# VH-VL binders against f9uss8, part 40

Target 1, 221 residues: f9uss8
Amino acid sequence: MVLTDIEYLLSYLEAHHVPTIKKKRHTYLTYHGLAEHYTYVLKDGIIKNSIILQDGREYNLSYIAKPDVISLLRDEVSRSTDQPFNVRIESEYATFYQVNRVAFWKYVNSTPELQNYVKNYYRKKLSENILRLQRMVMNGKKGAICAFIYSLVDLFGRKVNEGILIDFVVTNDDIAGFCGISSRSSVNRMLKELRTDGVITVKNHKFIIQDVSYLLDQIAN
Key: E = the ipSAE of ESMFold2; O = the ipSAE of ESMFold2 at other seeds; V2 = 0.75 times the mean of E and O plus 0.25 times the DockQ between their complexes.

## First folded at step 17 (VH-VL)

Design rn3 (framework fv_romlusevimab; at its last look DockQ between E and O 0.25; V2 from the best seeds 0.00; counts 0 for: pae E 5.5 > 2)
Fold by ESMFold2 at other seeds, look of step 17:
Structure rn3 (fold): chain C 221 residues (1-221), chain A 122 residues (1-122), chain B 108 residues (1-108)
Amino acid sequence: as target 1 above (221 residues)
Amino acid sequence: QVQLVQSGSELKKPGASVKVSCKASGYTFTKYAMNWVRQAPGQGLEWMGWINTNTGKPTYAQGFTGRFVFSLDTSVSTASLQISSLKAEDTAVYYCARVEDDFWSGYYMDVWGQGTTVTVSS
Amino acid sequence: SYVLTQPPSVSVAPGKTARITCGGNNIGEKYVHWYQQKPGQAPVLVIYYDSDRPSGIPERFSGSNSGNTATLTISGVEAGDEADYYCQVWDEKTEHVVFGGGTKLTVL
């Protein structure tokens, strides 16, 4: 094996002198519903995808914490060509390659290794969305929160003396948005239950998971 | 919709007593603690303490452990502050403010009463 | 007892950015909340948990908290922003609410 598919993409963009842009924490790269003619590839940093629901609420979809394409949902010939998601920077900063979307697809169509990246990208995103849908449909609110917290282990988990530290700050509003819960007070109540049961604790604004098996037991399959 | 409505202003002589009431509406009264905050003329905010609306247990800040009494009437969602043996230095605006009980233990005051002016003069 | 220190006053021209500081020993380990009080009115929560805004507070209000200093930032300052601003924390050791001394923001 020579390069992973994402390593190949990054090397390709560098070889073609694709420019980069840099954004600070809690600013937006893109907004849902606004026209955008670029494809963005995360080089460094952490971002959060979200959408606006029909009733105006913001629903959080995912974090991207490693290099990856931000979105390939745009069709280059679609009527509106608007952005499907809000993309907010969650790290101190994030750096993105900025490439014209027509040019990006031209690169892909002429390059077998990039075609493989795109096929793997769609399969990965489809699998992630199927699992998220399954967990949301099969769980009550408590199960959804447990599933969300557990999902943070792969993204931000670090073993410490007290358990597994989630080395990332998450708020009740963010959790509500990921879990489809309309009320911060419902999230608050369920987190307090988990703390009382010895499942999680807090140190320096961050979760420490003390009982991973409890989280797994609350998640429907 | 959530609101705290306080009783009207009071003009008192030294040595009298006063009772400031704070009526809550639009939320479950026993789910939030009630703070009392004093502001003397031209001065900043001074925390007097709080009362747990579920248990009725008061906590008083240093300097407010004697003549100041917090009480509740949960049947009408009302918290009260009674000040006895009034002194001129008790002249101030008195606020009630609810405290959200949050997992992250923030203890911030999201809703405030309009304030009650107590004037003590001879 | 834990002490929060604020400058007594800050002056800023309309449309510019105001920064109001709140100093405390290791305040970055605490959650900081900010209140606005206009003359003759009750305080209003404008920032909680260092950087979150309640409903109805414009985005030009923002907050940060690190090390020994928390900062309330008001961009695009308007005449209607003239008020006293108080920072507040919870002190776990004494189990007390602690307010800063307040900062008078004047829009010149």
Scores: ipSAE 0.078, ipTM 0.548, lowest interface PAE 4.4, mean pLDDT 87
Fold by ESMFold2, look of step 17:
Structure rn3 (fold): chain C 221 residues (1-221), chain A 122 residues (1-122), chain B 108 residues (1-108)
Amino acid sequence: as target 1 above (221 residues)
Amino acid sequence: QVQLVQSGSELKKPGASVKVSCKASGYTFTKYAMNWVRQAPGQGLEWMGWINTNTGKPTYAQGFTGRFVFSLDTSVSTASLQISSLKAEDTAVYYCARVEDDFWSGYYMDVWGQGTTVTVSS
Amino acid sequence: SYVLTQPPSVSVAPGKTARITCGGNNIGEKYVHWYQQKPGQAPVLVIYYDSDRPSGIPERFSGSNSGNTATLTISGVEAGDEADYYCQVWDEKTEHVVFGGGTKLTVL
């Protein structure tokens, strides 16, 4: 069988003895606005991309829960090396390949399979950002929360007797940041409404989705 | 630092009214709903209901509507319980206790007031 | 109208282990919280989320919850542990707090 683009990248990095680093839960790999000399590739674990606004609010962009390059917004000759966002570890630990930014692009420039990975990476990230923008613009707040919860199914969903367990802990602050909602109390209220309607419940600080079709219906509204 | 301080004990006659106050300090008042719990002499704890400190909306347990009124004065971080048309059976210790208003909350009362004894005697 | 059932009394010799039960239909699917009330005092939270201790509660207090029974366990019981103990849950269906009837722990 043919390796996926990311599997090829990982095997390439292993073959070139690229070192790894390990980070603990709720520590940061990178910070928005700070210069960075490395390209990081997630080997295992879960991270969250965000920016911290001037007023201290956190605006969440995405989770990365499968191997992928953390950010590729700067090439080897860019005039700015500022990181576009914060990267926080959400799993108990996460492991990253740490490769010099210039070296990474030399690998890409010499390897057609890695060039293809980069093209697909940009396509994928553009699509993700378009869908995120659509979620914020085309749904009401309740619809945005439903879309966010539904998006967790592909990332963290596991069938259990009670429904679909989202095997991952999120907070009201995290949800507010993903959904563009300014207050924890609004998120809190809408989650309670979904629970009362039998759409979700809670076990051990994790969601259990009991009515997936309700979530899908709300996204269309 | 976090405290709930209740008003002093009251001796009342049947048919009178009483107002028990509960002043909060050391935390953000609107982050927690305020519960009221009754304990008659020699009896267990009985949940009377709570009041949402953001909206002022009360929720009363079965049997605590009509004569029992929860209210707030957010300017001084105070919740109050008013009991009208007092009966001998209202003789009890009345406690306030807070619960964090959060979807993930387990709805437990981490801080209690010292209690206010209301005695209704003819 | 969810109901929690506790034994009215439990007696334990000093230094031994006390176990106070709280029965409820499928109580293992709920979070159980426990309060200690000494004579003439307000209740104090001693266990929350089935098994977590607030700051200042000795490690000899522990809790468990599975099936139809939650249990508060006090190891190395001391005279100062003599009190009434209440279990409590949140009932989502009625949106009510529910207390058990209380258990008088006597240290003999």
Scores: ipSAE 0.044, ipTM 0.570, lowest interface PAE 5.5, mean pLDDT 87
ESMFold2 (binder alone), look of step 17: mean pLDDT 94; pTM 0.960

Design rn4 (framework fv_romlusevimab; at its last look DockQ between E and O 0.20; V2 from the best seeds 0.00; counts 0 for: pae E 3.8 > 2, placed apart)
Fold by ESMFold2, look of step 17:
Structure rn4 (fold): chain C 221 residues (1-221), chain A 122 residues (1-122), chain B 108 residues (1-108)
Amino acid sequence: as target 1 above (221 residues)
Amino acid sequence: QVQLVQSGSELKKPGASVKVSCKASGYTFTKYAMNWVRQAPGQGLEWMGWINTNTGKPTYAQGFTGRFVFSLDTSVSTASLQISSLKAEDTAVYYCARVEDDFWSGYWMDVWGQGTTVTVSS
Amino acid sequence: SYVLTQPPSVSVAPGKTARITCGGNNIGEKNVHWYQQKPGQAPVLVIYYDSDRPSGIPERFSGSNSGNTATLTISGVEAGDEADYYCQVWDEKTEHVVFGGGTKLTVL
C-alpha cells in the first residue's frame, strides 16, 4: 500500500527518532513574533492558529485537527526565526514532533518525497487561505458565520440521530475571531436567528446542523 | 424605548396578600422571559425565578415554591407577582427584570423595573 | 448550588482604578454579568458576557473572566460610581440565575 504525504512524513520522523512534546489545553505552543528554533508537526490533538491585528484584536485563521506541519513560513536560510502565528492547544492535550528548524529543512532538501509534501502543503494552505479571504470579504456577517459552521463539518462533523453533530466546543469569541465580527453578542444574535430558522441547534454545548442546505445557500448566494 | 414600570409600594399586615405588577413597553413582550428578584432591607439581590412570557410557564427558585405565584396578562404586556400569607420577612423591594438569553443558554437581565417596596407590619 | 463570592466592600480614591472580584469554581467557563445599584435605585447592567458594555456605559467600565475569578474594573473612578456591584451567572446544572453577594464601592 502507498503512504499518503502526511503518513510518509510521520514515518520519516519516527525513523529518525524525532522527539515529541505534549502541551495542555489553552496553553500556547508558539507566539507570534517570538523566536523559535523548531519546526513542529502535529501528531495528535487540535490546535488553533491566530494573529494579532494592528488594532490589537486576535484574529483566528484556522484549526488544525489532523496531523500536519504547524507552519512552514520560515525556511533554513531565513534571517528571522519569528513565528507567524499564535498556536493554542484546543484539545485536552496535543502532541507534537519537535524538529530543529535547520535539520527539518535538511531532511526536506535531501528527500524528494518530503519535497513533494512541502509543495502540496503550500498549495493546500494557499487555497485554504484564499477561500477564507473570500468568506470574510464577500458573504456579510451572517454568511460568514454560515460558512464557518459549514467548514466545521469536515473537521469535526459526525452523523447523529438529530442531524450532523459538530463534535467540538467552539465559543462565540472564537466564531467572532474567525468571522471578523466585533463582539460575542452579535454572534449570539445571528446564531439565535439560525436556531429559529431550524438550521442549527445545541446538544451538550455543541452545534447540531439540522439544515445543511441552508448553510450552503448562504455561502453560494 | 424599552421600559418596565412596576406598581406602587404596598403596606400590608401579616397574613394578607399582595400583587406586584410589571408593565412592559417598547418591545415584543412574548420574546423575553421575565425575572423576579427580591432585595430585603440591607441585603443583596435574590433571584426568585422567572416566567416564560410565550407559554406562561413559571420556574421558581428554591425557597420560593409555595406562597409566590408568577402570572401574565399578555394582552397588556404585564407580568405579575402574587405573594400570599405575607410574613414580616417578606418585607423587601421586588424587581421585575427582562431576561436576555444567549444561544448557549446563558442569561442576563438587560432591563429592570424601578422596584416595588412591600412592607409587612402591623 | 453554584456560589459566587464577592468582597463586601472596596474603597478607592477619586481618579484611581477600582477592581471588584467575583470568585467561583471554574467561573472562567461561565459568562459573567455585572450590575450597578446606586442607593434607592434599581440595578443597571454595566457589563455582560464577561467584557461587553451595553450602550451608554462609559469605557471606564471593563470586565475580564478567567480561571476562578471574574473582575469588574472601573478606571478613573468618580463619586457617581459609588454603588453596590453584583456579579451574576447562569448555573446550567440547577438551571438557576446566581448573584454574588454584592460589593459596596466607596469613593473617598
Scores: ipSAE 0.091, ipTM 0.589, lowest interface PAE 3.8, mean pLDDT 87
Fold by ESMFold2 at other seeds, look of step 17:
Structure rn4 (fold): chain C 221 residues (1-221), chain A 122 residues (1-122), chain B 108 residues (1-108)
Amino acid sequence: as target 1 above (221 residues)
Amino acid sequence: QVQLVQSGSELKKPGASVKVSCKASGYTFTKYAMNWVRQAPGQGLEWMGWINTNTGKPTYAQGFTGRFVFSLDTSVSTASLQISSLKAEDTAVYYCARVEDDFWSGYWMDVWGQGTTVTVSS
Amino acid sequence: SYVLTQPPSVSVAPGKTARITCGGNNIGEKNVHWYQQKPGQAPVLVIYYDSDRPSGIPERFSGSNSGNTATLTISGVEAGDEADYYCQVWDEKTEHVVFGGGTKLTVL
């Protein structure tokens, strides 16, 4: 049997009896800019990455909803141990493998399969950050919301009779932070516009995408 | 503890007016719209409308656009219902109930006041 | 104006399952909320968004909504469940809240 990169990493961590920790909804695993000596790997649950700018604004970067490495991987000789993101739990609970950062890189340096994981991890994260940048700088506010909603399809989307259900609760505050919009009221207004236009609807506090083509048309290429 | 506390029962004559107050506590008052619901004796629940607690803009249900006025005093987290030119048919229990006013709201009323009985008789 | 139809009464023996229906055209495409009102008391939310339960409401309360009928189900009915039950939706066309006429649940 051939394991995917992440499956190999998880099996490796289990075989080495790497300890786990469990965190509750809306608590933080790590904080942007504070020193952290552990690398965390998501085992189960959903988290949100964010950063705090010098002027105190907080911007949301991404969700991680499947097993993956949480923090930026740095080799054992890096001169900075600062965490790049605030990491908040968004599911009721999340479970993480907790491994010393230097030890993690020793595992990677000695294991070709983990080296492939790290290579592909950085390629994936670079691609995701390019799309995030596109959302924030190349779209108007409505376009940014459309790009954000579309990005949730791969994470939380499932087909239902009414369209594509986003099987996760998001808030106006979260959307504002992902889209660089200054107020919950502005997000609320633009979401109501999309509903009136037949692009999205709400069922059971979750939205359903009814017109995916509209979302794609609003995203700058 | 989220709570809505209404003013006491009122006995009025036809043609008078009444003001029912609803004081909120335990939450951010301006985040939730305030609904008013009427229940005549032996009858079901009847939605009268709501007031946006952030803007003060009321919306009245059909049949409640005349003698019924919603108002706010945000300094004391209080919504009020004024009924003018009272008629015998206005005899009912009047409830306030909150609903979150955002895109995600399904317009359910999660917290209700205890009700204020208004009796109109000669 | 949108209309919700409920049976005026439902009787159920203690320990059995009560099913209270709420009928409306295409109600399955709406979000249905349910309230319990005991005599002389204010209504209390027991189900919202068709099937979600607020904190403090027993798990024996459940809801479903499809087609033209939403249903409130109370399993293991207790004497304390005797009350009037109202369904409610939001009608986007009129921008009105709409209540059903209410169903009196009798436990006997």
Scores: ipSAE 0.243, ipTM 0.654, lowest interface PAE 3.2, mean pLDDT 87
ESMFold2 (binder alone), look of step 17: mean pLDDT 93; pTM 0.956

## First folded at step 19 (VH-VL; framework fv_romlusevimab)

Design ro1 (at its last look DockQ between E and O 0.91; V2 from the best seeds 0.61)
Fold by ESMFold2, look of step 19:
Structure ro1 (fold): chain C 221 residues (1-221), chain A 122 residues (1-122), chain B 108 residues (1-108)
Amino acid sequence: as target 1 above (221 residues)
Amino acid sequence: QVQLVQSGSELKKPGASVKVSCKASGYTFTKYAMNWVRQAPGQGLEWMGWINTNTGKPTYAQGFTGRFVFSLDTSVSTASLQISSLKAEDTAVYYCARVEDDFWSGYYMDVWGQGTTVTVSS
Amino acid sequence: SYVLTQPPSVSVAPGKTARITCGGNNIGEKNVHWYQQKPGQAPVLVIYYDSDRPSGIPERFSGSNSGNTATLTISGVEAGDEADYYCQVWDEKTEFVVFGGGTKLTVL
């Protein structure tokens, strides 16, 4: 049986007795710019990466909803240990392996399977960021909201009688932060427009996507 | 403490007008639309409409577009219902109730005023 | 013109379970809210989003919604539960709030 890249990493960390830490919803694992000497690997739970913009707004970069390394921007020789992102827990709990940054890279450098994980990790993250940049240059804030909602389908979507349920609670603040929209009221207005147009609705605090073709058309813009 | 406090009961003759006020406290007034609900004696709840506290734009339910006027004074966090040319059938308890003005709200009324009884008799 | 239908009354013995229904075409696709109104008092929200309870509402109040029927369930009924109960939705097509006709719960 061939382990996937992430399965190999997780089994490796368990075999080396890497300790874990557990965090509650809406607490932070780390903060942008804070010195940190650890590499964190998500074992289970959902987190959100963000940074603080010049105007004080929090700009949201991504969710991580499956096991993965939180960030690999620093290696064993980097003099700066500043964390690149705020990392907030969005699930009830999240669990992370906590491994010394230098030790983590020693594991990678001595282990071909982990070198392959890191290579594939960077390729994956680069591809994801290129696609995100393409969607971010879409004209119109409404198009950005459509692209964001559609991106939630892969993470949290499941089919129900009413359409596609996004089985995750998001707020207007979160949407504003992902879409680069300056005000919560603008997000609120555009979501109401999408509901009026029959594209989305709300059931039990969560999105129901009623017209996925509309969302896809905005992405192809 | 979040609350809605309505003006006192009114006894009016047919043809007069009345203004029922609803003063909000303990929350951001413009975050919640203000609803008006009528309840005639022995009857159920009847939604009259709502007013958007950000824009001041009212929405009236069918049958309430003529003699019934919603208004705001945001400087004192107050919504008002004015009823002109009062008729005997306007005898009822009138409630204000807030609904969060948010896509996610589900449009439920979590806080109600105590009600204002308007009695129209000759 | 969306319509919600409630039985006019329900009687239940103390300590038993009351079930108050709210009928509507495809009401299971809507978010149903429930209010309790005691004589001479304003309504009080007891269930929202089909099944969520506001703080201060006892666990014996619960709700469900599927198909054409939403149900408010009150277990361990007490004399203090005697009241009128209203279901409510927001109709996306008209953008109106809609109340059911109300159900008088009598504890005998």
Scores: ipSAE 0.519, ipTM 0.770, lowest interface PAE 1.2, mean pLDDT 89
Fold by ESMFold2 at other seeds, look of step 19:
Structure ro1 (fold): chain C 221 residues (1-221), chain A 122 residues (1-122), chain B 108 residues (1-108)
Amino acid sequence: as target 1 above (221 residues)
Amino acid sequence: QVQLVQSGSELKKPGASVKVSCKASGYTFTKYAMNWVRQAPGQGLEWMGWINTNTGKPTYAQGFTGRFVFSLDTSVSTASLQISSLKAEDTAVYYCARVEDDFWSGYYMDVWGQGTTVTVSS
Amino acid sequence: SYVLTQPPSVSVAPGKTARITCGGNNIGEKNVHWYQQKPGQAPVLVIYYDSDRPSGIPERFSGSNSGNTATLTISGVEAGDEADYYCQVWDEKTEFVVFGGGTKLTVL
């Protein structure tokens, strides 16, 4: 067998003729708290998970930039069918397989390879959440920003002559939301400090990381 | 509409002072830093520096750290350039131009004032 | 300090393509912005971030940046394109804005 578990899931969905939908940049696939009867699997594109805090600020949880299931927090017997977070498209378009939630879990429950996907999915998400909690308790806001920028390397990083290009556009609002920082102005100031220190710069709307060791020093907690 | 409107042209004698004002409208004034750019007759654009409209902190280009003072009145969304001890070489058009106060902005000037001509002659 | 070098003038026939260069050491690593200034008027941003076009600037204006040269390209040149053109960067080492000396475009 040469397929990874996500590749197996994708081939399974194709074999069952699961329909796809396409969404544009900055539109929402799902909204926190609304009933949702579908499980979505990202086929291509980039999305951001978030919630809206009581004071109206957006708290960002994660990017999904490779094929993966959007959320498995609700199963076929869950007491609530509501989506735990907002899903916004960050790429020009994103394409999703759309499968009825109950049908999706029927596929999983009858298919050992999909059961393995689900087990690995939960282990992966638990590990990611542990690392996210670690970032949230780091020293100071600058440490959180450094940890966030470093986390983008695995998702979007590409080596270039000037350093590591983060081949994805992020905003100060997005960064504030990922780092639990109350204002865009604070993020802006800290990014400028990192540039002055020779840690990062900007080329064509994107980060270039010039000093990875500085970022790593900030996430050693 | 986003607009920067500068004060009128000035004719001054050497040794006098002048204050050029730049009134912003149509946007959140503190969201953009204000630049000052000089253009002597027949010459190119010369960046004089900028002022952070949130903090009031000026940054002056080399050669502009003496007689040139940037200031703000945020209550009326106005930036000002004061030039003291005027010399004939200060004869130029003075522009204000905004730069988004955003790490990502790249420091380009998307909106310019119409320019204020300052002429220094005896 | 960082220096940008532009040719003093460029002449082009109507309908042809004008190319205005901006030279600088490792300018390809910088973000280059371009301004158009007509006589007696304030400069107008025509290209930012090497190649992005502000709203209201026709697609005839394009930009590129690599190595030691950035280039503003104006295709299908019209008489209304006669102006001085300035390139500009922000230099991270000095933290200053730097303008090129300007290029006068003449449409013959």
Scores: ipSAE 0.493, ipTM 0.759, lowest interface PAE 1.4, mean pLDDT 89
ESMFold2 (binder alone), look of step 19: mean pLDDT 94; pTM 0.961

